# Designs tried in a protein design chat: miniprotein binders against q9h3h3. Part 51

Target 1, 235 residues: q9h3h3
Amino acid sequence: EDGFTAEHLAAEAMAADMDPWLVFDARTTPATELDAWLAKYPPSQVTRYGDPGSPNSEPVGWIAVYGQGYSPNSGDVQGLQAAWEALQTSGRPITPGTLRQLAITHHVLSGKWLMHLAPGFKLDHAWAGIARAVVEGQLQVAKVSPRAKEGGRQVICVYTDDFTDRLGVLEADSAIRAAGIKCLLTYKPDVYTYLGIYRANRWHLCPTLYESRFQLGGSARGSRVLDRANNVELT

## First folded at step 21 (miniprotein)

Design PS6
Fold by ESMFold2, fold request of step 22:
Structure PS6 (fold): chain B 235 residues (1-235), chain A 102 residues (1-102)
Amino acid sequence: as target 1 above (235 residues)
Amino acid sequence: EVRKQFEELIKRFEQAMELIEYLLELAERAAKNGDVIKARIILYIAEAMAEQARKIIEELKKLAEETGNEEFKRMAEEAKRIIEEVEKRLKEVQEKVKEALS
């Protein structure tokens, strides 16, 4: 259909996961060092494969910031994958409710807000705001893609620990907006990622659970968040 | 015009095949690194692409049959041969990953 763009991006993300990451870990690094680190590694200048003139000489898959309270726990992903494979042989229908239940049963509850920005100052500024929010404890963990060789939009991912905790997801949206981010945000539960479910999936599932739009005008200011799974506005 | 439609389908098939080849290389890399969870994610994506490729082949066959074009029939049969070989490799990588898991 559209040349399988989502699946190509997924493949690139899988490859990036396996290359080295540049990480600012607030659990082991003083917060006062953050601004120098951001100045050294702006995402518009860090190159995917270590191009000449970039701050990195080796490949970088992701640039990430871990907050002081970041406690990594992916849940029972191996059990999730096994149950998923068994479900597909069972003949039972696969729906968004099916994926929600699998995620809950196996404690694979994380998800992420996503934003896509063109390379340049706006990207670097957005990333710096997100990174500061993480180190200050308003957000838990975030990552940003480096600059690709061909150029193109880069992605910032801001993780939350429980997509079923709607208030927690909305709190993260608010913290992102407080950092000055006004672009479209989409929220995707990690269960879709761990099961390899992207646009070209045979169940026609939409991995986006929420969309957040920032509105400046009228009597309605702030985020407008739409629950795509239930078709309900949350604001 | 029908030839244009057929060529578009062939291009989409070729894009799917290129992506599956890349995904299989990534899955083997993940497995070699001991990251079986990631290898399975990548293989799920490859399976989805193989399913899309088979849908494209069914469209190619339908269009070739409707037009009676012998070149289209040969190209659809070649695409079928290619996907069968790719699916065999996909199964081999899946078994390799499954063995690493156990």
Scores: ipSAE 0.841, ipTM 0.917, lowest interface PAE 0.5, mean pLDDT 90
Fold by OpenDDE base, last read:
Structure PS6 (fold): chain B 235 residues (1-235), chain A 102 residues (1-102)
Amino acid sequence: as target 1 above (235 residues)
Amino acid sequence: EVRKQFEELIKRFEQAMELIEYLLELAERAAKNGDVIKARIILYIAEAMAEQARKIIEELKKLAEETGNEEFKRMAEEAKRIIEEVEKRLKEVQEKVKEALS
């Protein structure tokens, strides 16, 4: 076993969240400036700690694009966490349904499509396509991890407002596919992140609700989406 | 073969401990920044890692008992002491975060 890769990546993500972000905010910046911003800060060249010769001299946690309709509504995350701790103390069974209900009760409904890409042209091109889709209003918000010192894959996160809205989740997948992205996508609700639930959790909860695979010549969406919880194809 | 398995478990345990220490540092940083939500998330991950470490220790103990190897017994007991210390530190950080919520 390659150790605790998921938990390590989670720790690195938490560390990155605390560092400054490079943000293009379409609410305050003209869309015409996007191409120049993308050229200035290609994700494959932006380094996590501001390495010499990189576009950034200081640490960067994430590169992000906010759409015109983006409103950070995190819901009652503190209430969610308190309820979670109380639930653990109660000894009641914890199921995916439990987490869904907690998320609904506390209005913590955001989720994200995730894709992992090697540094280079394909990553930068994928990010440019996503960023454009965000600025044009097909997507609401996205972020990409900067290049790590050791290299490795970078992650693009594309958010949706409601993981319980199956149509909205599928529409985001369609927009990602329309941007020319053909890699595997996984969808994770943020409630799992807020509760520290990853692959090695004691409750055997799967944080991945959906999986999207690119399909040539197939449905109008150009992808096959699997509901992982029910093992049912949605497309 | 058994020795190799034991060494692999020790390596995995060390990796878990290193990650927990890093997580505790991050939790303290988050708390100092006033990001209590982030601190809690990090602590939940640390708790999960501590549970994994305990499972590894149980496997180490089992192998030590099955082999009767005194070196393995000593190493398993050392791992137990290490996790107990880390869990104490984890609890201390949790209390600091709770105080920040008040």
Scores: ipSAE 0.861, ipTM 0.933, lowest interface PAE 0.5, mean pLDDT 93
Fold by ESMFold2, look of step 21:
Structure PS6 (fold): chain B 235 residues (1-235), chain A 102 residues (1-102)
Amino acid sequence: as target 1 above (235 residues)
Amino acid sequence: EVRKQFEELIKRFEQAMELIEYLLELAERAAKNGDVIKARIILYIAEAMAEQARKIIEELKKLAEETGNEEFKRMAEEAKRIIEEVEKRLKEVQEKVKEALS
């Protein structure tokens, strides 16, 4: 049916992780420098491999903004991976609850809201709004993919520190919408990423926990958030 | 109809093989950089793709058997030989990464 699109994108993301990143770190860089940085490195113009005419001459894996309160903590990922391998040989059923329990036990609790946008003004404007929200403290950390040579949609990832904290995840959704973002958002816990679980998995797990759709008619800038695991609307 | 189904399965198998080869290169790069966690992530994805490729081969063999088509049988046997070699390399990379943990 498909060409394993999710897995191909995952491979590109793994490769990107291993190349240099362009980072605005609010912990060490004055907030007054953000607008100049955004103008210098718009994600629609920063190229993955340093194409001629782009602002970068070297490969760039990701463009990222770290908030003033960003405290990196991946948790016990190595222990998570070891427990996962042992669990697969145990004969126990693998369910979304199993993944949640592994994530809690090993403190691998981060997750991210994802949005996909075509290169151009809409992408650059959305990224700028997210980056400002991060520097202002409404969001903790975000990244955006650079422009690939062939073009295509790019991804913005907005991280939260605990996918089991539903209130915190919904507050991040609200902050994203307050930055003017109207597109579809999907939320993926990082436990699925660390265990390499994408669309083509034998357990038929869905790594997307929440879907957020913007609603113009809601009080304040609201969104309609669906819990994919329980098929329940949260808002 | 059956020929179109067979050709689509072959295309999906080839896509899976290309992706596995790319993933194995990435896993070796991650391991060379000392990033064992990332190497394991990439290998989990490669394992999933190898499993999908094996399922595709089972469908190819089923169609070859049902039609009695010798061309289909030959192509399914070739796909099996390809996945066996790729799985050998996958195991070699997995062992290399596992040794880096010790």
Scores: ipSAE 0.847, ipTM 0.920, lowest interface PAE 0.5, mean pLDDT 90
Fold by ESMFold2, last read:
Structure PS6 (fold): chain B 235 residues (1-235), chain A 102 residues (1-102)
Amino acid sequence: as target 1 above (235 residues)
Amino acid sequence: EVRKQFEELIKRFEQAMELIEYLLELAERAAKNGDVIKARIILYIAEAMAEQARKIIEELKKLAEETGNEEFKRMAEEAKRIIEEVEKRLKEVQEKVKEALS
């Protein structure tokens, strides 16, 4: 509860969404240009507000890579938000199943694997591996936050198109692990983001649906994935 | 011990107020950009923070009553006045965003 950390981070993410993005779009840019772009814009050196000496002179909200097959589809988000507001006035209980059903009904099915890394070589290496996986077609869309002045942890988001498609979510986890990433991953369906549901929500909902932990000598995928809604392992 | 507890609650209330002010600025920026979906997301977060602030005020009032401390009572009343003004602004921004949807 120390300063409403999740909600403050959410506010910063909303602000970042509205600033310029640095985008490598494989739909319009040859894959052979990726390595030069990655070298020019490492996330540990791209600064949020364009500090002197950084590769960017303008604010950057996000650094993103779009795959060749990326076809954005947010679904009926306005309908989702309207139904959410109506549901709250109905007096019905709000549960994780409520959120799942709203997402399905309104076709707001995307979600993301999240990882948090300190600025430096590990972050830049992880991002480069993710970006290559996106351009090569193993992943569809990813973004990474730029460096904040205080040098706090940065986040990489790897999107999937349907959080109810567990195999697709697990395939994305496997592609992330194949890029050599061993840190904790958490998965958040976008429905929680579109409804502004974070730690300080009055229903005590947990926005994290899945957790992935890397295991030395573990499964064939190298991950142990937990479904937090049902407290059951998927792998 | 009770003074430390009261001071922590005041700190959390102040943090909630600062965050709501920031969120309202962001919601107005999103609305100005025509992104009404994002403005609504931001306002949902602001509503959650206002609810938390109200819960904090209830705890402040409870401690003031239990201790009979007039300083605590005055601070709880001041916090209540502040949240009422902030909630009025929150409502005004919500109406502006709602009109943009039409």
Scores: ipSAE 0.845, ipTM 0.918, lowest interface PAE 0.5, mean pLDDT 90
Fold by OpenDDE base, look of step 21:
Parts: structure tokens; sequence; C-alpha cells
Structure PS6 (fold): chain B 235 residues (1-235), chain A 102 residues (1-102)
């Protein structure tokens, strides 16, 4: 990775969050309409800024699918940020345990599995599989970045409600694998995002808690999940 | 080659400065939209990038001192002036966001 790629991608993600989203909401839209929606807005063709000839004429920040059980609850993010700033001012040591405790205290517990894929049929097929899993209730919510002008990799994010619930995190991995996804997955708690903690952070904190690698045969899950903090395989 | 190392550090510094400028623009936009949470996130990233830029400047100074190259010393001093100006702007944007919270 060249220079500050992680921080650059974070900046682009923050910019995208401020633009309109294309959303399929299974709570208000019949599941039977999903296939037509996927055909209309394949993520490899939807452009970030609404280029001529794209399915979208206006800028799109994200393409997202909300499941029937989706309830947006981000906790007390403002309180979390205030506590974080106070902690930095105190000069007290900051560890992964410190961030976990802050997250629990402020009920900021969401996290996401991340995968990066090149634009094209494989991306669109992967997204379709994830979207179906969300609508069928195997996953709660997912989003994918639209195509950039440079044609770089697009990211799919699959969310879980609680990064401290190891079983829930592993169940989401299993559902992603069942959808036919074979690439590398990394899991990141949203608390790290809300506090601006990426690769170049001064505390040398790793924002990735888990890594999932596809495995043919053996485990019913079809993957090996590594706890990065403890360097222990969970499957 | 020391020159090549120095040029690579300058390139990284320029990349950091470009990213900070973009982040500051985004933070102002987020603040204008009333999204204080987003503005804070962006500013935290900008602070981290400013810290990285300072580290690069220290490496530039070290190489300039080790080689005795006056050109390298001047370039390192210029980089220091640039980061100080950017940090001033960062602080100004931070204060605006704090005012929006009060």
Amino acid sequence: as target 1 above (235 residues)
Amino acid sequence: EVRKQFEELIKRFEQAMELIEYLLELAERAAKNGDVIKARIILYIAEAMAEQARKIIEELKKLAEETGNEEFKRMAEEAKRIIEEVEKRLKEVQEKVKEALS
C-alpha cells in the first residue's frame, strides 16, 4: 500500500457518507423487487459522481440494503468522542482494552466485515449474494461503495450489532461465506472509525479485530477466523 | 542513495499535506451540514496525518544534518513552515466545530 492509503480511503468514505445513498429497504419494499433493483443498480456500474451513461445521474455515496430486523442504533457517539478527547488530555495510557471499555460504556458496539473487490461481474455477483442474505434475514445490513473514476477496488461492508459478541461476528462470517464470498475478510469495530483510528495512529492500535480466510472443506463454516489481538484461531 | 531517500520523504510529506487539506475541507462541509460527529472523525484523521507529517520532517532534518547538504536543510525548513501553517488552520477548524457543540 502506497503512503497513507488507509487514511485516504477513510477520507473518501467520509465524503461518500455526506452524499445521497441508493437504498433497498426490505422493511418497506417487497423482497420480490430485489432482483430488479440489483439489475438496475449494479455496483460496478453505479458511479460515485453520476457520470454520463451510468445508472445514476447524480452523485451516490453508497449502495445499501436494509434487512427486516435492521434497527439503526449507534449508541452515544458524541459522549464517546467527548470521553476520548478527555482521555487524550489526561495523558493516560491508551490500549485496545481502553477502547473496548469506552465502546461498552457508551453503547457504541457495532462493527463490520470488510471485503475489497475489483469492479466487474465478480463484484456484482458478490453484492447480489450479500443483498439476498440481508433480505432473507441472515444478515442485518450491508453497503457497497460505487465505482470510482479511477476504477479502483470497491468495498463491501457487512455490519453486526455487537463486536463484543464473538458468536454473532462468526455467524455473520458464515453467512457471507454461504453467499459464495471467497476473498479475505477483515472485521473492524465502528468505535475505531468514530475515533479516527486507522493504520497511522500514534498509539499503534490495530483497528482490525478479526481476519477471515476462505477454506475449502473441513469446517462447516468454510473459513478460518483469526483473532488478531491474541493471534488465536477461533474456528 | 541519500538523495533518493530524501526525495521519497518529500513526496510522502506532500501527500500528507494534500490529504490534510482535503480533510479540512470535508470537516468544514460536515460542520456546515450540522454533522458534528462526522466533523470530529475527519479532524481526528487530520490530526493523525499532521503527526505523521511531523515525523517525516524529523527524518528530513536528520538526513540534512547527516549529509550537511544546505539544499536539504532549506527544504526541511520549508516543510516545517508548511506544517505549522496547516496546523494553525486545523486548530481554527477545530475551534469552529467546538463552538457548534456549545
Scores: ipSAE 0.862, ipTM 0.934, lowest interface PAE 0.5, mean pLDDT 93

Design PS6
Fold by OpenDDE base, fold request of step 22:
Structure PS6 (fold): chain B 235 residues (1-235), chain A 102 residues (1-102)
Amino acid sequence: as target 1 above (235 residues)
Amino acid sequence: EVRKQFEELIKRFEQAMELIEYLLELAERAAKNGDVIKARIILYIAEAMAEQARKIIEELKKLAEETGNEEFKRMAEEAKRIIEEVEKRLKEVQEKVKEALS
């Protein structure tokens, strides 16, 4: 791990966003076809650049599942970016509260639970559970990165509509845990992504708002969720 | 020990420069695709990486001054020239993206 791992992953994610996606859209495709689609495109076998012997012959940026309630509207991201640049020019202090207010003002409220898993059966099983939860309406949208040439960890992203809605964020955590996922989860608002704010930033902003750890025999949700900004357990 | 530290900083600087060059390529690609939002995101990351590269250069200069090693001074000055050139390219890409927003 080098000191720029987060920025490298961000660059690769941006590159992946510009390549074709493999999408199961529950709005247009019957739910009964999900199992066949999952069998055809297991994330551990789908390769980023369409390697020989992979299910895909062409580059794939992401594998995604869209639920019935999925909306691609991300708010006024251009206005958000303009306001952010103006704020930097002003020399005014920048705090997590500033970013929250900018997000609210521009209606850029989406966020995501993130998990990193090694390629293999556990990843494919986790993805299948999430994909089913999306198609069944427990989650709205999720995506997973394809297998890289180096065979590194793959990321699953599970989105929520509003990072300021603590209940909605916790409900998504519960749905992920119900799908059998036991790894560490981190929650990041998309506003931090849209403004290029990662772990090492000059404002010392933490892009991770929540952390979820699996707990056996604990809360009804099977996890403990920590508010990182306030250092308070929410469950 | 000081030599090892200096070599590690140089390696880190080279990694930062490689990433910035890749980000600039991606930003131009995004701009050509009409995705101005993505181009801006990529440029913000490139700016952050340039700031990190500047910090590394300051550490290189400090070590060069503390040791009085002329080779280290030359390498630190070379790194400064490299980052200045990359920052110029970054600014040019930023201006192109701003023009596309107007």
Scores: ipSAE 0.861, ipTM 0.933, lowest interface PAE 0.5, mean pLDDT 93
Fold by ESMFold2, last read:
Structure PS6 (fold): chain B 235 residues (1-235), chain A 102 residues (1-102)
Amino acid sequence: as target 1 above (235 residues)
Amino acid sequence: EVRKQFEELIKRFEQAMELIEYLLELAERAAKNGDVIKARIILYIAEAMAEQARKIIEELKKLAEETGNEEFKRMAEEAKRIIEEVEKRLKEVQEKVKEALS
């Protein structure tokens, strides 16, 4: 076992959610201001708690870009959580199909592609490409973690609105690759996040639904995407 | 070999306890902010960690029994006392969040 890395990252993400965010909102800010904003707040330089010498003087939980068409709708999360608790006390088996059905029933369908990058130019370049894709309308919303005091890898999250819409998920993967990103991507439906399901869960569920690997000479998307739930390649 | 394995299990147990303490603090912060959904997410994670900690305690007890080592037995009982205290606090936080929902 690896010392509960996924659960530590989850706790840090929950804490980050509750601190201030740095947001470029294309719904209210002209697209021409994006490059200046990116130069002011590179994710490798924005510190989690406002360290001396960083561009931020206060804590930052997330750096985010909202697209012009971003319309947040988490669905019936309270109902989802209540149904989940009732199901666990019932003693019925819990499977990936259980989670899919709960998500559909409660309209909690969003999910995200995740990538992990070390601080530095590669991270800042990847984020800038993602942010531009959001403002240009190829992606809807993304966020990136700030620099931790210890260093280590940072995460970029690129959201999609329906994990059951495989075409939409694959189109988001293609837009990410078009931004020049070649690292491993993993996809997690938000239903797992709202139910607190990470690696060390009692049902041995795998919260990663899809994996995307970049390959030279591949399809027009440039990706090999695997469906982890059914163990089949989508591309 | 067995002592190294026992020490690794203790380290993992301590990591789980530290994480649960942090998660409970975060859940209370989320509840104070009125974000009941986030408080419940955090508590689900804490509950999962408590379950993992109990599995670690079972492995510690198994090693203590297999070796007949009284030091290992005392350490496993201390870990059990610690998780019982943590689970009591976890339940208290869960009840506070549940009351906020009703």
Scores: ipSAE 0.858, ipTM 0.923, lowest interface PAE 0.4, mean pLDDT 91

